# Designs tried in a protein design chat: miniprotein binders against q9h3h3. Part 68

Target 1, 235 residues: q9h3h3
Amino acid sequence: EDGFTAEHLAAEAMAADMDPWLVFDARTTPATELDAWLAKYPPSQVTRYGDPGSPNSEPVGWIAVYGQGYSPNSGDVQGLQAAWEALQTSGRPITPGTLRQLAITHHVLSGKWLMHLAPGFKLDHAWAGIARAVVEGQLQVAKVSPRAKEGGRQVICVYTDDFTDRLGVLEADSAIRAAGIKCLLTYKPDVYTYLGIYRANRWHLCPTLYESRFQLGGSARGSRVLDRANNVELT

## First folded at step 5 (miniprotein)

Design z0
Fold by ESMFold2-Fast, scan of step 5:
Structure z0 (fold): chain B 235 residues (1-235), chain A 86 residues (1-86)
Amino acid sequence: as target 1 above (235 residues)
Amino acid sequence: STEELIKLVEFLVKLIRRLVERAIELAKEGAPLEEIEELIELAEFLLELAERLAERAGVPPEVIEKIRELVEEALERVEEAIERAK
């Protein structure tokens, strides 16, 4: 069951990337228009495949906000995928270090903080906070999934440009917390997503590098960050 | 990114074939209909997705129609296997 579920999720993720996106692009749109855009397209109401009565009649893969300084660099994803196929055929060990090296070699360095929330007020409020932080320059880019036909949780993804840059990853966590987000966050390099490596994989790899938990009092950053690969708390 | 769409369609075709083969195997073993039905529903969903992506990539309709025929043939074989297992 788990294997077929993971393959279903991979296929659905690829479909979402290929379907049209609703984008607020701060590089070409004044920041003053953001509030109206957020009111028009709350993620709890935007449907994945379109619906009469929802904000969209056509399929929507993702709802995204691009920051003013955002410059997309996906790296060589095709080369990464070809190298991954070769690695699996070679019999060489498949470890976190091997994947990190493939990512560096092919310049597939982006990663993201993830939060999963049920459709409703809390999701829409969290997304509005993240979108504001992106448009105001505290974060680079973010996206949120539309509402699925069967319901279930939706995901907000907040991207950083280099998962090997620990300080940059931690700065993004701080900005998310400053935006009012209090739920659990997990950080995943995009290399794992492009290779279809999810939590239950045959190589027993942990695709999550960091975990962030909101903390009341004491801490200036408002959270505790754990390096999950080494089981070390970064504070 | 026509190359990326072609690779995705190839992936989906392989996945559909695996799901159909598993459904036939389960049917021959007399597995619960609910389990077989879940695999069939997933295969049908992925076939629809593959058809949409193939159109975007400019893949000839004949290629996708052949895949649809394979899924339909497999559904017939699943029904026959269930009858045989009775």
Scores: ipSAE 0.000, ipTM 0.271, lowest interface PAE 11.4, mean pLDDT 79

Design z1
Fold by OpenDDE base, second read of step 6:
Structure z1 (fold): chain B 235 residues (1-235), chain A 86 residues (1-86)
Amino acid sequence: as target 1 above (235 residues)
Amino acid sequence: STEELIKLVEFLVKLIRRLVFRAIELAKEGAPLEEIEELIELAEFLLELAERLAERAGVPPEVIEKIRELVEEALERVEEAIERAK
């Protein structure tokens, strides 16, 4: 993936964050309505720009499900960005530890497991499994990208409140696996997104902290989770 | 080098994103419109610079145009958000 793919993805993510979301909020909507909502808005058919014949007539940035315990807290993103600029001008080394400390200081601690799936039944089935896990309280919040005109892979994001809470990150991986997801998962802190840490960044920072690979006959979690910063298996 | 130019483009895209976020936050805080507009203008300037650098790096025109379109759409939505916060 050329450096331009990262910029394109960044611009697309920015645009998507500003477009309307299709949301199922379990705090206000009965869980019994989830199946009808999933049938109405299958991610493989929901189009980014509301194409004719799609379930959506208007542009959709994301399709999301909020769990009962979901509380949006973005922390001090402005303070984070200011501190990041000051750090860049200081000439001090920038490490994963530096980013972690910035995140903690500014309370920008959210992160997400990411999975990329081709449009179709497998994607819709995976999303349905994740959405149920969110509504049932096994996960807090998840979102999936709508279908692009060119096709390509859609991304499901499953959030955790604190990327520094290793146990919480691993519990989310277990819940995703329990929902029947067997593909590769990567975990990315939101602070990395806010600071624009993408693949091939100037600091050679890996934007992914964890990688989860499904393994048949493995531990009770059914996956191997790798700490990419330390190159250590956690499971 | 082409690699250095791409890194610079990535940096500029990050700055644009930061400016957009700051503009949104200022709008939410009820900051003066002039201050928000200044950030938008700066973001547009940085976009133009990023495009020129991307072109020099040999990035396909269709990719550059797509980036422009996405950023412009985002800026328009920021402007709409500002108008709603008035």
Scores: ipSAE 0.006, ipTM 0.255, lowest interface PAE 10.0, mean pLDDT 81
Fold by ESMFold2-Fast, scan of step 5:
Structure z1 (fold): chain B 235 residues (1-235), chain A 86 residues (1-86)
Amino acid sequence: as target 1 above (235 residues)
Amino acid sequence: STEELIKLVEFLVKLIRRLVFRAIELAKEGAPLEEIEELIELAEFLLELAERLAERAGVPPEVIEKIRELVEEALERVEEAIERAK
């Protein structure tokens, strides 16, 4: 179960990454076209493998919005994976700190805030808010999963450039909250995703680095952020 | 690079085998057919992806055929398990 669950999630993620994406690219498309694009491709209606009755007849892996200033930098993922193989045979302990150093060495620094929502109006509304924040420059890039064949919750991913930059991670959280998002958010560094470290992993590592919960009033941030690794409240 | 593509194909084949193993387990447990079909659909997609990548990497057709054969044999075992569970 443990090994299979991680491999299954990795396989699904890879399949989604390889399938076509529906992209609104603010670097080349006027912001005035966003509302029409969002109406055409609501994530609750876009199907993962295509359906003549949905907005897409062919498979869609992700629905994404790229900000005007977005400059992708995935780092040296190949070098990271090779180093991971070496790490496992070196006798070095497998800890959050070790993975952090591996990620820094190979410049695989991106991470993402995740939110899981059931298909429907709330998902589409949340995605529209995030997409507008990206196009307006408050966030860099975001994507949302299409609807799975049997339903289930969909995920919105909001990326930051550097998971070791706490201020940048917290600023993204603030922008998400300013967009009207009130659900639970969890932050995961992409290094865990590239190495296939999910909830059920043999090293008993928690892949979630930060957790954000909405709070009414008091804070301009609108949320309480917890550093899961160090068990420290940041806001 | 070619070597990177080959390693990726090897990884995909391992993942496909794990997906098929889970589908067999679910079939034996009497899980809903739709859940089993979802795993099979993903495995078939990944097989097609592995074949495309192997072809782009210049892998000989005989090796690509062997990869397909191994996965198809595993998928046939899933279908047998589904039938026995009826």
Scores: ipSAE 0.000, ipTM 0.174, lowest interface PAE 16.2, mean pLDDT 77

Design z10
Fold by ESMFold2-Fast, scan of step 5:
Structure z10 (fold): chain B 235 residues (1-235), chain A 86 residues (1-86)
Amino acid sequence: as target 1 above (235 residues)
Amino acid sequence: STEELILLVEFLVKLIRRLVLRAIELAKEGAPLEEIEELIELAEFLLELAERLAERAGVPPEVIEKIRELVEEALERVEEAIERAK
């Protein structure tokens, strides 16, 4: 059975996706305007449901930056969900491999590197670095959560278009590190998000595929990346 | 984006169904009412969210009404399960 926490996290994610987003779109906006936009909307100050004392009076679901070459493709999420229900009814084992196959069959390939940071200067600085990397073309797209009412940790999501492309996933990690990010990163395919695979999932699956830790010296890329499912070091 | 909104509505409806089924099982097992109420509150929140999305996607009011009807019928089953477990 699914955990209450997993279902609550899924609901919160859906609500955020639906509320208005603050977007810097490099496809239509000159890169020279980015610094002013970042100063206007620091993620530590933008509130989830709006507040007269914050930059926003209305709810904001996400703060996002789209790169010049960004072309969104969610795949066939409807077909994925139908296949998932059939798989659960069939009695077949639910494993990372079966989820991977469903994602490939339905072209639901996107994924993201996640970093969780407390509200404050370090979060705003990290987001600014990521946003500049996106606008300069080293990353494709990124978003950051606004500040929750109680001030819990916020998340920066850095997307790649194909979680099955290990080289692409690793290149994104390298670009994140080159932007000055030193905190722990974990990688989650969007198929896991659509199917509700969080830490408290019924199938006891690891909710992330990769883990990246900053490495001081010894590594050309600046980090060690671990494949969580197979417990294998990739770098 | 309209198609994406419809996909989100479908996902939310499936989440609501899972929450209701879990609430029924908890009720049958005599779980604390507080735990059952938390699942019901989440289901009601998701229903409101699904209704807002469906409206933005241009889904006919009759279809939205049908989704609400299905959720309300499911909630009646939760109440029945609570009574039977007593």
Scores: ipSAE 0.006, ipTM 0.318, lowest interface PAE 9.5, mean pLDDT 80

Design z11
Fold by ESMFold2-Fast, scan of step 5:
Structure z11 (fold): chain B 235 residues (1-235), chain A 86 residues (1-86)
Amino acid sequence: as target 1 above (235 residues)
Amino acid sequence: STEELIKLVEFLVWLIRRLVERAIELAKEGAPLEEIEELIELAEFLLELAERLAERAGVPPEVIEKIRELVEEALERVEEAIERAK
């Protein structure tokens, strides 16, 4: 809604990654402590830069939940970036397929389902559902942005290990829907972020790979998923 | 972790380079000066962040100075592109 450039959004995302995170780590913390942690740190109340009147007095970049089986693997991002520079210099066509191949070669495979919600009860309820699904093992890892000073929507990110594994991406969608989420979801591979490819890029690539809409009745999955890159509806 | 901080600094330096490349392309295309200046300001802001992160990670001052010099040289290329487009 603001006239911010993709570069401004990248800078804000980088600052958030650099600031401290509030993490519930199911690998080391009993699942029975989750409800108390969620009550202590509702995302609609946690402030981006800290406020004595909020749950945090210090800056918070992200609020995250790690599942018991979560094993971080960002892949070879440096190798990916070097290969991307070489590709641009080579004059070869830059297509979704070429980018996908680069990501596979360098094991930069993670991606995420995103949902944008206004601060309030609906956001906090959605996050609680996602967090429980992560701790119960139905999802691997998730994070949610804190409340910005200017207001605006907050984002919940639900990660999957491999954006090329369509079944895994769709299983994550199903788990999100089973958690009670009914809003629009979009899926983005992290490789696009690492290469600085946003919506308005010079190669006209679509960084959004999938879109999920809640479907009332009918579907066994509870949602309709569209492959945005190829404009194909998935079953 | 220190290793994670170093990776983040490397990513920031790479992102700064991408912003500078975009600024040079905009300058060559004769884009409004305000658009080019906005990218330069963002690159400078990210350089400050990268320097603070590198300090936190215990990166030697000599290496931090080298990063600053590389970014400054890149920004000079943007200024040259602006002048040539005049």
Scores: ipSAE 0.010, ipTM 0.342, lowest interface PAE 9.8, mean pLDDT 81

Design z12
Fold by ESMFold2-Fast, scan of step 5:
Structure z12 (fold): chain B 235 residues (1-235), chain A 86 residues (1-86)
Amino acid sequence: as target 1 above (235 residues)
Amino acid sequence: STEELIKLVEFLVLLIRRLVFRAIELAKEGAPLEEIEELIELAEFLLELAERLAERAGVPPEVIEKIRELVEEALERVEEAIERAK
């Protein structure tokens, strides 16, 4: 888990993005086909580089479900990267506020709730719940990583369009909880992913903006959300 | 689309430069050669990916060769930094 640099994690993420994806696209596929697709491609069984004993013989980078209203918008990632390189060379301080400003300037606003689960029934069940919420319109888009050769935990990513829209981020958390998810969730803006802000980054930035913990009876939303940057409870 | 492929190539080139910059900093700090070599291996892997995407996007071979030359120049600076730190 630890021992990787932020650059190693960014390189691995890029490789996954560039390999083929298994996609259920609700914009072009009837919702009635979802259950069969989920049964065919359970994330605990789909292998990262292909295996005769798995559902796939070829590499798979991600397993994804697109909602009916999904409209991809990565923003100007190239402009963001150029500005980031200039910022690093300038000697100016690198803070959450500076990264937020870069993201806004270059329209790189998307972000995601992350959950990490071991391969197995619990992962597959959680993914099925998320996928159904996406197809039913309660969430917009989600992805789950395939099983790595070494094993280890897999990640489910649930995206929102604008990380600066706190209400929208919290609404996504509520929908995840309504889908039956009870594990720890953390929220990361895509700008952090593009710039390589992971655990143990060289700028000592917190790699996530929010943290959500399930709380039965403590909140109408079913969770407590913490602003990790400011250490403030939002719910 | 071709436009999206070109954006990915540009992003990869910037990521490669960031890895090389980190390798130079580690060399200046006298970090173990194994750590520096690992970053260089990642940069070389990503360069191969960038070249393949550039080819698929229809970027002329001479432009792709120019990108490789720029990365190789940057890698030479890593070796200079290692020697200066000795």
Scores: ipSAE 0.000, ipTM 0.215, lowest interface PAE 11.7, mean pLDDT 79

Design z13
Fold by ESMFold2-Fast, scan of step 5:
Structure z13 (fold): chain B 235 residues (1-235), chain A 86 residues (1-86)
Amino acid sequence: as target 1 above (235 residues)
Amino acid sequence: STEELIKLVEFLVYLIRRLVERAIELAKEGAPLEEIEELIELAEFLLELAERLAERAGVPPEVIELIRELVEEALERVEEAIERAK
């Protein structure tokens, strides 16, 4: 949970991104094949480095579902990284506002809702719900981590195109809740991930922009959303 | 693309440097050797990944070997820091 752990997490995340992904791509695969694919690759059983007793014999970094309208736009990540190095060298303050402007300038706008669940039926059921919402068009794209060798919680990431578009971020939250998800959700802009800003970063920035908690009757969407950057409840 | 693979290799090298710097700080503070060894093992794992990606991107073997040498020199500095803290 400190800076040491943040370095570890960044390195492991990079390794996962580089290993092969198992993808259900709704742009090229009929929606009718989704249920069979989900049954073949339940995230609680897919192993990170491969195992003869699991669905995969080779390493898998991520399990992903791409929606029919999904169009990847990573922005200018190279320009972002160069500008980040210049900012650190300049000695100017590193704040949420500065990072937001850097992201906008380089069109690195995507972000994601995160949920952490223990391996098992609840994780597989949650992922199935998210995957169906993606294929049906309520969400754009999502991925889930495979099972680690020593165990531990797995993460489901549900992406949105633009973290500065508050209504779009809230709409994704609503779709996640409509899929039956009731656990804590946190939202992180991808710019934070590309720049290595995790929980215990040296700049003391809150890596979470939004937080969503399930609430019975508290809102029409079944959730209460907090803006962690400004410490304001968005309802 | 090839350009994207090169960018990832550059970022992995950056992460390796940060892990080594953290390991040196921990050694100076007298942290448990097991904690420092975990950072070293992770740095070595990332080096192997960087080499594979550089090879896939068509980077000359001589350049890949240079990257390995630079990382190995950095890891030697961690061992020196551990010795000085004894």
Scores: ipSAE 0.011, ipTM 0.340, lowest interface PAE 9.2, mean pLDDT 81

Design z14
Fold by ESMFold2-Fast, scan of step 5:
Structure z14 (fold): chain B 235 residues (1-235), chain A 86 residues (1-86)
Amino acid sequence: as target 1 above (235 residues)
Amino acid sequence: STEELIKLVEFLVKLIRYLVLRAIELAKEGAPLEEIEELIELAEFLLELAERLAERAGVPPEVIEKIRELVEEALERVEEAIERAK
């Protein structure tokens, strides 16, 4: 029955992607306008389905910042979904390796570092730091969830182009730490999101590929990164 | 994209069908009504979500009504299974 919850979360995530987004696009908007935009749309105050008392009256799926060099590449998501359906009906084992291979075959390579924070000043401050790093070119793109009607933690997602490129994933982690972020980070490939791999999935797969813990001890802004799939320390 | 919205609606319809079939099996086994009701509530929530996404994708109202009818028919089968198990 845990699988029902995971599929429910996948459906809600897709619905958020399809609802309107509040976007600061550094490709077309001067960086000098970012601070005003952040003040207008603090994620702790933007509501998922709109509210007269919030900055938005209409539904908002995500609040996003696109970097100046951002070039989206979603890959072949439709082909991935078709192949996933075929895999499930084939009776073949579903493992991290088979999901990785499906992602590579269909060029669905993007992934993201996730951080979960309660609504409030700390969330808004963390998002502002990430947004500035994106606009300044240290990160490519990021988004943050609006506040849910029922409450709960909000998520900041910081994307990288290729989850199989370990150096790129680690460079993003370093940039997040340099922006002042000290909380736990986990890395999830978008293929897992598209296929509904969440914490309580029916295939008992670990829902994240990497984990980053802040550690200030030898190098400033250092972190310990663990490859969860292989249980190997990367840093 | 519209194509992605349609794929999501198809996914939700399949999930709703799965939940209803699971509820019928639980009813046949004499499972607690609370467990069966949770599956029904989830199916009803997902139906509402599917309807909203279908409308956004430009699916005709007649087709959306047909999806609703299919779910209502499935819920009637759950009710019948509960009655048979009593």
Scores: ipSAE 0.000, ipTM 0.183, lowest interface PAE 14.1, mean pLDDT 77

Design z15
Fold by ESMFold2-Fast, scan of step 5:
Formats: sequence, structure tokens, C-alpha cells
Structure z15 (fold): chain B 235 residues (1-235), chain A 86 residues (1-86)
Amino acid sequence: as target 1 above (235 residues)
Amino acid sequence: STEELIKLVLFLVKLIRWLVERAIELAKEGAPLEEIEELIELAEFLLELAERLAERAGVPPEVIEKIRELVEEALERVEEAIERAK
């Protein structure tokens, strides 16, 4: 069932957030140390639950890079979750507009561009490009999932401060493309993540607000961005 | 925080209970073993995850062992339901 799948994915995501993270923090670490750190912890080799044969012997939830200006602010997540519980019990319609209202009310505004890549050289190369863009100040913060026990694609998340700021979201897309990324990107507000709303949810909500596809030649931004909610091309 | 880890463990235990109850219902209906085994494997994976998080939260070993015991007893009920459906 769709709702069950969403709950399972939410549980896994919460576990990853609670386990230790491997962090390169540009606020306290010289940029010159980044290349050595990336070589030590390639995401295709870092294991989710630890393995003596990998770079980590203990569990790792996420591998992250914080930019010089990074200041975490997730808003009032507890209030958001309580309001969501009340909304579900109320019988009121659950729509994208309702979630947007809850997010704004509780200041849960961050969102992220997502890319999914198979473990291997291309994943490690993409992550290195994103990490350098973060350390150089073109992006604010990013993280990548470690390799799961039974494989599967890994995800790189590139965060923006405010999903309602369309220009800011598009500028992040441009910076990702400038870093050499050519794969499909999708943008999801964190409000959907905190509420456990994933692809196959019981409310038939699309948690993806934007899609970005690389376009060779012509476009100054290097991509075509689609507003999924309104089905309108932005670039 | 420890409080949030405990809440997550409780959520996983609730999810495990749902999986086991669904597996029992499928077994009573005579569903294919493959479908029942998928739910059991997921429940076992989530149990391992819950135990690791409970350890990190400082939950006493005795309590963690009792959680495992409860899940194992529930899995035995699935096996019994499979046998009765034969």
C-alpha cells in the first residue's frame, strides 16, 4: 500500500538523520583539505552500517559538506508534525496548498534538489563537483547517502533555504549544472520529507515541485526546468 | 536527542507490529509464501534497526531483549497461521 511504503521510507530517512554523519565543514576547515577528504570518503565506498573493509567501521547516516555561510534552520518541525496529525484527523482536504500553508506557518521552508545515481565512479565524480561548489560558495550545503547494504541508487541532496523563493531554487539548479552535473534533478520541499510524504502516498500528492533536465547548447542555464505543480516550463 | 531516538524506536516497533499482523492475515487467506516472506523479511530488518537505535539511545539491554522476544513470538504466530492454512 502507498501509505505503508511512505512510512517505511520515512523510518529509513529518520534513522539516517539520527546516525553519525561524515562532515566537511568549510566554516572551520581550509578548502585545501577538501580533495583529500573526498578521496578518503567516496560515497560509493562508504557503507550505511559500517564494514571493516570500507572507509567506515561504524554506521554513517549521511556524508555532508557545509558551506562557509551555512546556518541550519529547520523551523518548527514539531509544530508542523502536530498540525499534520490534526489535519489528517479533521477530514479536511489534503492538497499541495494545504502543505504549503503548514510549511509557511511553521517556518519549515528549506528544500532540496535531488539526483539519484548508481554506486560507482560517476556518483563519486558528481559528489566531488557538488562538494567543490559548496566549498567555493556557489551552493550552501549538500549531502549524499552512503551505500546501502543490498545496493541500489544513492542520492545527492543540494539544499536551498526557501522553496517558495523560485529564483533561489533556479539559481541552485544553475550552480549544479555549472558544477558539471548532467543527470535528471528533482526539487522537493523538506516539508514533504518531515511528514513522510514520498512518491506513492495515499493522498496522491506529488512531492516534487520542479524537474530539471540538462540541455546541451542554446540555454545559458544549461537546463530545462519544469514546474511540476502547474505543468509550466520555466527555462 | 535521546528523546527523539526513543520516539523513532517506538515508531519502528509500531510498524513491525503492522507488518506482522498483515502477514498473519495473508497466511490465514492462503496467500503465496513469497508475499508473506516479504513482510517477514522487512519486519526482521526493521527489528535490527530498532535495536541499534535503542542501544544508541541508552535503552537497557533487558528492554531491548524483550522487544526482540515480542517480535519473535509474533513471527511464531505467522508460522502457526501458515501451518493451519495447509
Scores: ipSAE 0.000, ipTM 0.167, lowest interface PAE 14.3, mean pLDDT 79

Design z16
Fold by ESMFold2-Fast, scan of step 5:
Structure z16 (fold): chain B 235 residues (1-235), chain A 86 residues (1-86)
Amino acid sequence: as target 1 above (235 residues)
Amino acid sequence: STEELIKLVEFLVKLIRRLVWLAIELAKEGAPLEEIEELIELAEFLLELAERLAERAGVPPEVIEKIRELVEEALERVEEAIERAK
């Protein structure tokens, strides 16, 4: 049942990763060119499969911004997948702790804050804020999905290097909020994505480790971050 | 290497999608069925190659099957375009 949905999402993610990306790479491009690039490729107008009426005539999988210090580290994904198959066959319990250990062993540590927004001005404005934060060095790397044929919401992903580093994850949340983002954020380790584990899965695992909500009421200010696994409020 | 295999699979999937797009455009223009069928056969051959390489690269079987399904759905669009063109 739910496995069908998870497999469909995994196939879509793989296709997007394989298609060309539109990238602003701050390691090789002057920061002064960012505003023109953002104006040329607003995510609400860039189409997934290309259209002569959009900024792109060819398929685009992702629109991304790489920070000056960005150094890709995917870890040993193949080793992770082999170990995952062995784990499933072994009869050992499949728990968040077991997956965390698998991810550490194979150095598949990256994770991301996600926000889902409808196509339009607010999405483009949010992406511009995130992109500027990346180029200015407050965030490391981010990407946003192009507009799908079916419509629906688009996703902005803001990556951190190590999902086991709680302080680093919280620092990224703070930088996102400082960029003017006020919508709900959820944090997911890439290990869950590589293994095809989504919200509804056979093992009843929650792939979302943290939630961040903007709170501007009473004496409380800024974001409130919840540890989803332990139901503990961190900020 | 695994990295090179993944890059090759990526290239083949992109090529397959371009061939399917071309087949749809040719069908809309009423091109000879033989020319359209030749592009479909090439796309099917490249899909089989991509599946084999993806398997050697360690891509999960369920993901490989979904890639096949996406290509087959795209090929169905070619048949629809042929019928619309008469």
Scores: ipSAE 0.000, ipTM 0.135, lowest interface PAE 19.2, mean pLDDT 78

Design z17
Fold by ESMFold2-Fast, scan of step 5:
Structure z17 (fold): chain B 235 residues (1-235), chain A 86 residues (1-86)
Amino acid sequence: as target 1 above (235 residues)
Amino acid sequence: STEELIKLVEFLVKLIRRLVEYAIELAKEGAPLEEIEELIELAEFLLELAERLAERAGVPPEVIEKIRELVELALERVEEAIERAK
C-alpha cells in the first residue's frame, strides 16, 4: 500500500536522526587519527541497522565529522515557527527575501550542500576527501548516510554556518570539488527545511538556493554555481 | 494535509536531535546544569507535540512508540555526558 510505504519511509528517516551517530570530533581527537577512523567506518560498508558482517553491530543513523570550530546552533526555531504563522496570515508576499529575513531575525542560519552517490569505492573516496577537508578546516561539518538494507544511493551533507554568507557557501563548493566530487550539488538552507519548503510549495519558491554543476576545462574551481532564486550565474 | 503533518513531525524530531546535541556540547563545556535542564525540558515538550501530530496524521502506534524510544535514548546520552563531565 502507498500509505504504508510512505509511513515506513517516514519512520526510517526519523529514526536516522535519533539513532546513534558515528562521529569523528576534531575538537577532541587529533587529526592523525582520521585515516584509521575512515578505514574502520567506510560508509559503503556501515549498515543502517547493524550486522555482524559489517563494521557495526548496532544501528547507525549518520556518520559525521565535526570540525575544530564546530558549535551547533539551531537558533530560535520556536520563534521562527511563530513568525512564520504570523507572516502567512499578514497578507504580505512570501518570497526568498522574506524567509531570509525571518531566518536572520531568529538566527536559523545554517545550510547544506547535498550530493547523492551510489554505494562503493567512489562514495567512500568522496567521503574521505570531505572528511579530510573538515578536519583541515576547509569545511565546518559533514555527515553521510549509512548503507540502507534496501540499497539505493547514499547522501553526503556538507554544512555551512550561514547561508546568507555567499562567499562561505561558494568556498564550501570549491572545497567539495577539490575533494574530487563531480556530481550535481544543491544547497538548501535549514530554514527551508524547518518551514517545509519543498518543490511543490504553494508560494512558488525554489526549494534550493544554489546549484553546482561540474565543468571540465572551464574555471579553475571546476564548477558552475547558479543562484536558483534569482537565476543568476555566480561562477 | 497528512503529508504536511508527517513533514512537521520529521522536522520536530530533527529539532529534538539538534537540541540534544547542543545539550551534550554544553555539558562537555561545563555549562550550568540549569541551562542543560531547560534544553532537556524543551526536547521533552517537543516530543509530546510530535507524538500528538503523528497521531493526528494517522501514523501507526508502533511508529509513534519507536519515535519516543529513540528520543528517550538520546536524552539518556545527555545524562551520560553530564555524568562524564563531573
Scores: ipSAE 0.000, ipTM 0.151, lowest interface PAE 15.9, mean pLDDT 78

